# VH-VL binders against TSET complex member tstD (tstD), part 3

Target 1, 154 residues: TSET complex member tstD (tstD), of Dictyostelium discoideum (Social amoeba) (c0hlf1)
Amino acid sequence: MINSLLITNNNGNIVFSKYYSNINDEKQSEYEKLLYQFTKDEWVNSKNEKHLVTEFSGYITVFTNVGDLMLFLCGSEEMDELALSDVFFPIIESLKDICKKKGVTEQNFIEQIPKFILYLDEIIQRGHLDQVQLESIQNYSSLKHDQPIKKDNV
Short names: E, the ipSAE of ESMFold2; O, the ipSAE of OpenDDE; V2, 0.75 times the mean of E and O plus 0.25 times the DockQ between their complexes.

## First folded at step 1 (VH-VL)

Design f06 (framework fv_fiztasovimab)
Fold by ESMFold2-Fast, scan of step 1:
Structure f06 (fold): chain C 154 residues (1-154), chain A 121 residues (1-121), chain B 110 residues (1-110)
Amino acid sequence: as target 1 above (154 residues)
Amino acid sequence: QVQLQQWGAGLLKPSETLSLTCAVYGGSLSGYYWGWIRQPPGKGLEWIGEIKHSGSTNSNPSLKSRVTMSVDTSKNQFSLKVSSVTAADTAVYFCARGHSSGWYLYYMDVWGKGTTVTVSS
Amino acid sequence: QSVLTQPPSASGTPGQRVSISCSGSSSNIGSNYVYWYQQLPGTAPKLLIFRNDQRPSGVPDRFSGSKSGTSASLAISGLRSEDEADYYCAAWDDSLSGPVFGTGTKVTVL
């Protein structure tokens, strides 16, 4: 199962977070601190590549970067690096689609967060990968824009 | 520039609920923590708690049983309630934007001007 | 409650250097970045130093911060009358899962 998706800028500041497990703010803070340490040391050396960040409490985290954003995807112990890397594909394609007019920048992404949440809810449902094809994600996310999204991690 | 405008009830009696609101102008609630800090007369700063745009909260353990925070994204506002107030809750209350520095520690870079709250019988 | 200890006061004459200490523990300053806030009389606090030693845009370079172990220090070089204010250090505290402030230091310009 997917535990979380965190997106940071190049300074390691979190601009988006989504946790799929019931994890308290203290555990989120510990995890985010670990990612910040990685960001400080690895930003320059890890551009446009997918990397294993670390294991945290039995979870595995994989990192990639898209434009000015860094993406961290955390999965439970039964997932491997390749399975997590496959989840990045629909997320990256979604980011490129919603940010296409101004590019994948921190500012543009922040403006598009509401739309990104709709796309993300089609890609990952209750911690599991669902839709992987951009056209399907676009079609099904448009049906949900009339329904409020109420999740506690944005 | 981001500006914080805050307001709330003036005077309170012991046992009442303190309610304060902070409106955010010139910026989005997304990507930040929104917090409350208070300062009793002639004393230092005390952190009360913070809330994310998503509604997730974190509060000072000494106050958490009495503190409720909420976000209204349609009005670009966030609010604080402190129940069962006593004279010890008399203070200037500030709202602030908490900007993540990673997490080795976040900092408050934009502050409201403060709201004076007096609890007296 | 304040858990970081500062001297209650510090003073100097215009042009001198003033240093303010801030003492914590392994759960706060020892593990996390230190921040400093300036509070002019009757105003809200203003961020003066972040990440131990960095200055926000608009803060003069005569303000500097440092950290060693479980202690931190704020230095004000070329002290000016407008620096008369209360100064607070702050750090995240791992045991409280939140930020904690210092006891505060009133800087008087003689």
Scores: ipSAE 0.000, ipTM 0.473, lowest interface PAE 14.7, mean pLDDT 79

Design f07 (framework fv_fiztasovimab)
Fold by ESMFold2-Fast, scan of step 1:
Structure f07 (fold): chain C 154 residues (1-154), chain A 125 residues (1-125), chain B 110 residues (1-110)
Amino acid sequence: as target 1 above (154 residues)
Amino acid sequence: QVQLQQWGAGLLKPSETLSLTCAVYGGSFSGYYWGWIRQPPGKGLEWIGEISHSGSTNSNPSLKSRVTMSVDTSKNQFSLKVSSVTAADTAVYFCARAYRVTYSGGYTYYYMDVWGKGTTVTVSS
Amino acid sequence: QSVLTQPPSASGTPGQRVSISCSGSSSNIGNNYVYWYQQLPGTAPKLLIFSNNQRPSGVPDRFSGSKSGTSASLAISGLRSEDEADYYCAAWDDSLSGHVFGTGTKVTVL
């Protein structure tokens, strides 16, 4: 099961968070504190580089740089790096797609969060991987972005 | 507030197996590591090992051949067994809640924030 | 078996500053974060400092930690009688794939 997705800026500030399990506020705060400490330590700043952060509180976390953002995907102990990477890839591609005009920056991402949520809901449903093909994700998210339905002329 | 209650055998003879149990109250059992630390009389702390909610274990290499840890998720309990005890195993044994994270650069955070009150174990002939 | 070396004792009078050293190697302190535990007489250890220099909620500002290379130190400023305790440093050790403690330092308040 996917437990959380956190996105931070280059300063370690959380700009997006989504938790898929019933994690209490204390545990969320503890996890976020460790990520904050992590982003303040010396780490390799390399775009598209995937890193494995080993087990914390029964979770395994993978993270990477995408543009000016850091993405952290946390899964249950039964998941390994390969299983998390299968989920991580469509998330990264969706982020690039919604930000393609202005690039993956903190400000552009914040402006696109509503669209990102629609993409994310097509990729992960109730903590499980659902959709991995970008074209299908785009089509489904477009349907959820309903404009008023216009009746055909008769 | 999370509390750990521990119990088990207090007096053992050489060659017997030490058995201790720790119960978790007032907080989530899942999502943490659960560890054991011991302290011989008048000496320092020695890390024995840890177990996750799912049962994965990691133990001090010097004790690994004699140490078995287990979890009972239905009771929110975890247990320690040390086989073939000698006088060197005489100590106060503590259970604790642990956090561990290893970063991609190789740096590891590891600390224990909630501790049981300790169980005195004496190994004597 | 403890791997990190501490002085066996340290002492001061109320209001003074006491510093406790902790010496390790490249496989533990040199590559990993340092933690400090306070053990009052007859009690379980309590986490005092985490991640080299951070304080848990409820730990007074007069306790501080630092790390340089393969060594770390704990400083207690404004020493008080209730600080009389054993203090242990600790870190993960890569060569052992496990956690190690220091030899411990007994702090006495004169």
Scores: ipSAE 0.000, ipTM 0.496, lowest interface PAE 15.7, mean pLDDT 78

Design f08 (framework fv_fiztasovimab; at its last look DockQ between E and O 0.03; V2 from the best seeds 0.00; counts 0 for: pae E 10.1 > 2, placed apart)
Fold by OpenDDE, look of step 2:
Structure f08 (fold): chain C 154 residues (1-154), chain A 123 residues (1-123), chain B 110 residues (1-110)
Amino acid sequence: as target 1 above (154 residues)
Amino acid sequence: QVQLQQWGAGLLKPSETLSLTCAVYGGSFRGYYWGWIRQPPGKGLEWIGEIYHSGSTNSNPSLKSRVTMSVDTSKNQFSLKVSSVTAADTAVYFCARGPLTIFGVDYYYMDVWGKGTTVTVSS
Amino acid sequence: QSVLTQPPSASGTPGQRVSISCSGSSSNIGSNTVYWYQQLPGTAPKLLIFKNNQRPSGVPDRFSGSKSGTSASLAISGLRSEDEADYYCAAWDDSLRGYVFGTGTKVTVL
């Protein structure tokens, strides 16, 4: 099961967080800060947006840098690394897609957070059942007045 | 679930070029290395190489001079070419998926495999 | 010509424990994690163990992996007839800059 998705800027400030377990706010803040610091040396010099996997505080965590953002997907003890990675990829692609016009920056992402949440919810929900492709998620988007997604973004 | 479908010519003459293609269904194409492995009849597995969606490649040094890999992200496909084939290249060829990096180090494994393509090189 | 060495065969009766060794070097098993694959007759290999001792979803706990130094081992407890297959260890090799497989072990259930 997915524990949380965290998105930070390059300074480690939280831009977006979604927890799927009951964790209090104070513990969340500390966890987020420590996770960022723990992983920073691994992704700062990463090329080609490598998907990295680590274990932090007992949670399997997949993380990567996309544009000006850093993404962290944390799983519960019941989820193995392979399953977690399969969920992480469509999340990343969704992020890229919603920011395709202006680029993946903190400001641009913030403007697209409502759309991102909808995509995320669908990915997480379906991810528990089966593997989901970005194209499938895009087709079933519940967003009203959404712009067509270009195929070249997949 | 993620599935790999592969195809290509199964019968070749010596000196010809082997050409195989693998298509990815039911999962993300980006974010993985995509690999090729072969197995001669009655023998073990031999790693040929891998390619990232960006075109970055790693290959077996013993085959590097004859191996060319390509990727078509628009089709979620990747391909293998082996030039100047001989009888020694007779094998079942598999395509496979592998993730990038684990714990900050490049750890490679193949968690999804194609069904294999039998390639026979004979005069 | 495989970089990793395995015994060519192993056998056991149903319910027994079978172990398969995998011997490497500092450039592969010594520096990198080990993976194991199961290949049933006429099928593609299947990932059995990753990161030395982790099981993917769907792999029974009868299968266990371990690593020490430049060697690794796969253990099959409670051997079943369906376990009859070829097993391969694998690792990344820093020197070759490539993935390497073991020579393979044929497990027979008597």
Scores: ipSAE 0.008, ipTM 0.597, lowest interface PAE 9.0, mean pLDDT 85
Fold by ESMFold2, look of step 2:
Structure f08 (fold): chain C 154 residues (1-154), chain A 123 residues (1-123), chain B 110 residues (1-110)
Amino acid sequence: as target 1 above (154 residues)
Amino acid sequence: QVQLQQWGAGLLKPSETLSLTCAVYGGSFRGYYWGWIRQPPGKGLEWIGEIYHSGSTNSNPSLKSRVTMSVDTSKNQFSLKVSSVTAADTAVYFCARGPLTIFGVDYYYMDVWGKGTTVTVSS
Amino acid sequence: QSVLTQPPSASGTPGQRVSISCSGSSSNIGSNTVYWYQQLPGTAPKLLIFKNNQRPSGVPDRFSGSKSGTSASLAISGLRSEDEADYYCAAWDDSLRGYVFGTGTKVTVL
């Protein structure tokens, strides 16, 4: 199953996160730091869109850069790279679509997050996931939009 | 086939520092945490703590003030030190590997264990 | 001072079913996954059950786990002499922010 989607800037700061498991904010922050530390050398040397894969702690993560963003999709050990790619590529194309003409930049993506969430929900529903929580995003003065955690028994 | 090989001094005097090392063979050092567990003679298992390849640690609060853990990523090794030992620190000490415990689908278990090192603290 | 309590011993004759309880709290078993370890005499522990009720590859299907509320149970069906060992439950404890083991149960095959 799909465990998480993370989107960072080139400095490794989180600009978007979605977790499909019920974990607290402290545990999420620790995971985000560890994932960045594991993968930073792989992507800091890339200048072109590349689809890279790594494994840690029984999880497989596919990641790539798009514009000035880095995307990370984490799946359980039952998933392979091809299965993750079937979800990952549509997510990448959605990101490009919502940022079309302005380019894929941190600021343009942040502006489009509400639309991105709609695309993401459609893609992940096809992956048999039904757990959504809207996360707080750094650098914004806004009310948090919390939703009850729900679970799909698939 | 990941294997853990551990070594260190087996006989200590009170107030000395226990020092153990564990080497990782046949697997990735990244993507896991590296733990230490001990078992006093005739007693159960006690978790001592864990270390990540970054050097970050998490320790049993009852032992934290005396425990130092370290990692050498260039050698795929991790180490435990316990300062100011007493007879209560006499135990078999195991190193172990586990998945990351942070992610909500991460499971808090030790899937690979070393064979153990018997440590005796004399009177 | 263990937060996970097990009976100190259990026994059965070959072919019987033996069950081992593990009593915890809302901060460990009630909120987190339960694991079971088998420790044969003179050896390191071995993971026997993970994800409350799943077996790693190579563990016979006569071992089963369950969880209800703040308690868990390990069952050994078709008891064999090779099953004579110590068994430990384990879980993460949110309050201690640490991994905790049960008190252990020695299984004897009569």
Scores: ipSAE 0.005, ipTM 0.525, lowest interface PAE 10.1, mean pLDDT 78
Fold by ESMFold2-Fast, scan of step 1:
Structure f08 (fold): chain C 154 residues (1-154), chain A 123 residues (1-123), chain B 110 residues (1-110)
Amino acid sequence: as target 1 above (154 residues)
Amino acid sequence: QVQLQQWGAGLLKPSETLSLTCAVYGGSFRGYYWGWIRQPPGKGLEWIGEIYHSGSTNSNPSLKSRVTMSVDTSKNQFSLKVSSVTAADTAVYFCARGPLTIFGVDYYYMDVWGKGTTVTVSS
Amino acid sequence: QSVLTQPPSASGTPGQRVSISCSGSSSNIGSNTVYWYQQLPGTAPKLLIFKNNQRPSGVPDRFSGSKSGTSASLAISGLRSEDEADYYCAAWDDSLRGYVFGTGTKVTVL
């Protein structure tokens, strides 16, 4: 299963995080610091969306650069690099799709986070890979967005 | 295999600062928490706190105001200081290694221990 | 800060089974995994059981752990003279945000 997806800017500041396991704030902060320290020197080698791998504390994290963002996907000890890369692919495609009009920049991504969450929820459910086809992700995400809203205040 | 060697001043007077050091041999310093546990005479084990190679610490709230931990990553060493000691700080102090567990499992345990350093605070 | 309660002592003869209880609360044993440490006379503690019921390499299968609700138990089957030691349970405590040990049990082999 998937433990976490983190997205940072080029300075290592978190712009998006989703943890699929229950971890306390202390462990989240420590993981984020470790990830930056273990990968920072390799970020330049992730140009053109090349997938790189780091391993610490028994966890495998696949990471790459997309536009102005760095993406990190961490798997449980049962997942290998290839399995993680298979999950990474639809996430990267979704990111490009939601940012297609203005490009994958920090500012544009931040504005699109609500849409990205809907896409992500179709790709990963309870830490497991579900949808991989962009068209299906788009269609199912749109259906959820358009659902009727319960009105408590009128 | 991994071994911990510890040392420090064993005899202290009340109000002095306790200072202990632990050195790590035969294993990686990164990817683990490094902790301190003490055992007063005739009593059980008491967790003091832990430190990571980055310098991040977590300590027992009852001791937090008097405890300082530090790391020297170039020497694979970590240290404990306890200020304003009293007779209640008399104990055997152990350093120990805890695996860094980040996701889901959320377990804390000490799998490698130093041999202990006896600290006596007497007036 | 011992917050987990154990009996002060337990005893048996060689070959017998000895069981040691450990009682906690919802913030420690009730929410987190349990660990057991063996401390032979004059030595540092050694990890005996981790993750409630698993053994590190080198620990004989005579030692077993279990957990139910806010309590845990360590069982020593086929008791041997070399098992004479103090035994401590331990767990993370969510409310204290720290690691807590049991009061300890001295096992005597008669």
Scores: ipSAE 0.081, ipTM 0.560, lowest interface PAE 3.8, mean pLDDT 85
ESMFold2 (binder alone), look of step 2: mean pLDDT 89; pTM 0.919

Design f09 (framework fv_fiztasovimab)
Fold by ESMFold2-Fast, scan of step 1:
Structure f09 (fold): chain C 154 residues (1-154), chain A 121 residues (1-121), chain B 110 residues (1-110)
Amino acid sequence: as target 1 above (154 residues)
Amino acid sequence: QVQLQQWGAGLLKPSETLSLTCAVYGGSFSNYYWGWIRQPPGKGLEWIGEIDHSGSTNSNPSLKSRVTMSVDTSKNQFSLKVSSVTAADTAVYFCARERLWFGESYYMDVWGKGTTVTVSS
Amino acid sequence: QSVLTQPPSASGTPGQRVSISCSGSSSNIGSNYVYWYQQLPGTAPKLLIFKNNQRPSGVPDRFSGSKSGTSASLAISGLRSEDEADYYCAAWDDSLSGFVFGTGTKVTVL
């Protein structure tokens, strides 16, 4: 399934990381070092909404830029590009939604990390894809499990 | 878990058509290109071509006029035909799965065991 | 060009370092990732190195790859008898819209 989600600024500094697998700190550091060395030159040439696919260390990593951030989603070798894109899309949409007011920048994202974690927990649970529709993610991340609140129009 | 099982005619006479089939077990068929590679006795590897689940093909230009590939999506199978064979087509033929990079092919990660094809009179 | 050029053979003794060169053009190695395959006698090729210098799970770190310009190299350090095999480089070729393989190198362990 999903092994990790890493988000970096445009200088390659990790501003958010979440690992879903039981990986020790040394292996996480090794992966992050290999990821940086492998992808650093490709970050400059990626376009917003363009997905890059790479494979190394027995995992498949999809990455792209969104605003001023770079997103890296790593899955097991059994996942292909389309399966990873199914997970990647709701993550990108969630990031845009929580950063809507000030745009997708490092500073704004850092301010919104608590809300992002709530959204992410609805998209991926225990390394498996759960919710993919933004409205459902918003509702469930607000600790609601029912239909959206009805508005009374008089 | 993905395995490729291949079969086809092993002995051919010059001018006949070579026909090989490869079946995919234990994995997704739709999200990959499926390729053919051959190896003449004591020689190196030569890429023949690739096909996806929709039947879209790319073939080695040197072989393009003689090569036809097809898919049977209901059986997760793909096939290779090489027309007008000569002794130069004697080789072990492998089928393989190709992984994509930016939508382009980039490497074979799962290979069939090979089928020996001999063209002689 | 439609094929990548490798030396036909390379040899060494156990523990020695052996390097295999692979020469291409701007349309293949110059523009695309390089892959290396190991073929033990009587078997199908096995992926040894992908994307120039990455190792699949199960491949020892004695095997390493590199790429510079239109050329690539496979290095085998600490050569062992079980490394005796044929080695092939490969790359996508933009002009052919297809894969090209190297001519192959037979590695003999003396």
Scores: ipSAE 0.000, ipTM 0.471, lowest interface PAE 14.9, mean pLDDT 78

Design f10 (framework fv_fiztasovimab)
Fold by ESMFold2-Fast, scan of step 1:
Structure f10 (fold): chain C 154 residues (1-154), chain A 121 residues (1-121), chain B 110 residues (1-110)
Amino acid sequence: as target 1 above (154 residues)
Amino acid sequence: QVQLQQWGAGLLKPSETLSLTCAVYGGSFSGYYWGWIRQPPGKGLEWIGEITHSGSTNSNPSLKSRVTMSVDTSKNQFSLKVSSVTAADTAVYFCARTSKYIYAGSYMDVWGKGTTVTVSS
Amino acid sequence: QSVLTQPPSASGTPGQRVSISCSGSSSNIGYNYVYWYQQLPGTAPKLLIFRNNQRPSGVPDRFSGSKSGTSASLAISGLRSEDEADYYCATWDDSLSAYVFGTGTKVTVL
């Protein structure tokens, strides 16, 4: 199952994180520190969305550069790189779609986080891959986005 | 143990610019968002915005036109400016560290002690 | 404007249980984790509950949180005089693109 999705800038500063397992704060912090240590020197090699892999402490993490951001997708030790890549692809496509007008920059992504969350929730449900087609992700996300607050209470 | 120390101008006249600074001690400045929250006298909490070590900002849209945030990474400091102040900006202003479990602005786990700002003629 | 609504006050006697509700909408509580902050008089807020129902180190187990649909609740069991404070729920609001706090509840220990 998917454990987490982290997105950082090129200096390793986290701009977005989502954990799918009910993992305590201490274990999340430990994973993040180790991830930075193992990947900080690989940022040059991740250009042009080149898919990279790292393994430590029974975790497998696939990561790549998209625009000015680094994306890290972590699975449990029972997942392989190919299974993670199947989840990673629609996430990357969704990120590029929501940022298409201003480009994939840290500032633009932060402004678009609400929309990204809607897309992400169509891709991964409770740690499992759900939707892989961008059109389906866009359609379902649009339905949720168009739910008016004033009509939620009757 | 991470500590936040804050300071700035306490008394302002209408139309002036509010300027506050927060310094981070005892922990890493990178890897977190650094935020500002205010509390008018006798009222609740209002989130102003947050900034990363790299200078990327996310601000409350209701305040965005008047708010500027900045960082000085050499001093591990971040600052808030609010332009064109009015009596409605009278509040205790808090700086805080935002931990990133899931989303930007998810929760504030370390807070400064607060700076009282009064806007009066 | 979509704001989290709390009762303005709640009270109890020592040893009793008190509960504080927090009512939101699908764009905030219904979609995101809920957090609770305790503010003792004259002090900065302190994180009391994170991720709906988790306690930071140092927070007594007398404090518990829950979330159902678009509402959340904070429960204080074995109420003590030192629990007299203002309590705020909080979450991210997707429609406002902002972190939002509840209206606040003043807990009085009789």
Scores: ipSAE 0.005, ipTM 0.499, lowest interface PAE 14.0, mean pLDDT 81

Design o02 (framework fv_oberotatug)
Fold by ESMFold2-Fast, scan of step 1:
Structure o02 (fold): chain C 154 residues (1-154), chain A 126 residues (1-126), chain B 107 residues (1-107)
Amino acid sequence: as target 1 above (154 residues)
Amino acid sequence: EVQLVESGGGLVKPGGSLRLSCAASGFTFSDAWMSWVRQAPGKGLEWVGRIKSKTDGGTTDYAAPVQGRFTISRDDSKNTLYLQMNSLKTEDTAVYYCTTEGYYYGSGSYLRFDYWGQGTLVTVSS
Amino acid sequence: DVQMTQSPSSLSASVGDRVTITCRASQSISSYLSWYQQRPGKAPNLLIYGASSLQSGVPSRFSGSGSGTDFTLTISTLQPEDFATYYCQQSYSIPWTFGQGTKVEIK
C-alpha cells in the first residue's frame, strides 16, 4: 500500500501532500519532520543521484527531483523499491506533462495542483497502483476537465 | 574546469536564419540542463529558452518573443548545445550566451545559471 | 510573467563603501532569486542563489537577503573589481526573468 506522496520545493518546504493511509495529523507532522531531518543531509549530499531510497519509521520512501521539486513516495509493509518505482514513473511523467509549457517549478506546479490531483487519482486508487500509461491518464483526467457542451451561461 | 564556447554568430538579414553552437567541456554535459540568454547592445539580460537533460525528459521551454521561431537542441555525443534561429528580426540583435542551469552542480538549487560562455554576437540588419 | 524591477538603475560609489541594491518581484517568488555580476565586456557570473546562498568562490563581502517580493544585494566594503552591473533573476516560474540591472560606477 502507498501511504503518501509529498512534494517539496528545493528548500524542503512541503507544497503538496496526499496521504492514502488512515493517519492522524500528529503522526503526519511527525513523519514530515523526521523525513525532512533525515533527507536534509542525504539530499544535500546526493546531487548526482536522481532516485534515492530510504527506510524511515518502518516505511520505505523513494525520493527524486523533477525540475525544482523533490518528490517523496512512501509505501508500507510489503512494498519494496521496485514496487514504489513502478508507481513513481507515471507520477513523474504526469508531472512533466502537466508542467511542460512552463517547466516544473514551484509556482507552475502550485497553479496546476487541481489538474495534478486528477492525474494522480487515475494513477493511485485507494493506495494501490491503477493506471500507468500516460495517454490513458491524460484521456481519463481530461474527461473530468471537460466543460459541458450545452452549458453556455455562467 | 567547466568551459562553454559559443560560435556561429554573425551578420544576417531580417527574415534570415542562423544556427549557434555551444561546445561544452569539463563536466558531464549529458546530465546538464542548458539555457540560452541574450543581451541586446547596451541592454539587460533576457532569457531565450532552455533544454533539460534526456534523463529529466529532454523537454524545451522558450520565452514568448522567440516561441515558434527558435529551436534549442543538443547532441550529447558531441557535448554541444544548439540554437536554431529562424525568421530573424532586428530586435533579435544581441550577444547570445550559453549557460548551465545548475541542476547537476547543485544540492537542490537547480535554477541558477552557474556557468556562462563568452557569448557570440548576432547582428540582424539590412 | 513575473516582472523584476531593480533600484536604483545606477549608483556612484567609492572603494570601501557599503553598497545596497534592491530587487522587487511583481508577485511572491519565495526565495527563488539569484544575483549576477557582469563586468564591462565580460559574461555574467553568479554571485548568490536562493536569495541568500553565496556561490562557491565568491567573496564574503557579498550577501543577499529577502523573501517573497523584496530582495537586497549588499556589498559590505566595495573593492575596485566590484564596479560592474548587477542583475537579479527569478527562478520561481518560467519564463525566467531578470531585473533591468544596476550599474555600480566609480565616484
Scores: ipSAE 0.000, ipTM 0.487, lowest interface PAE 17.3, mean pLDDT 79

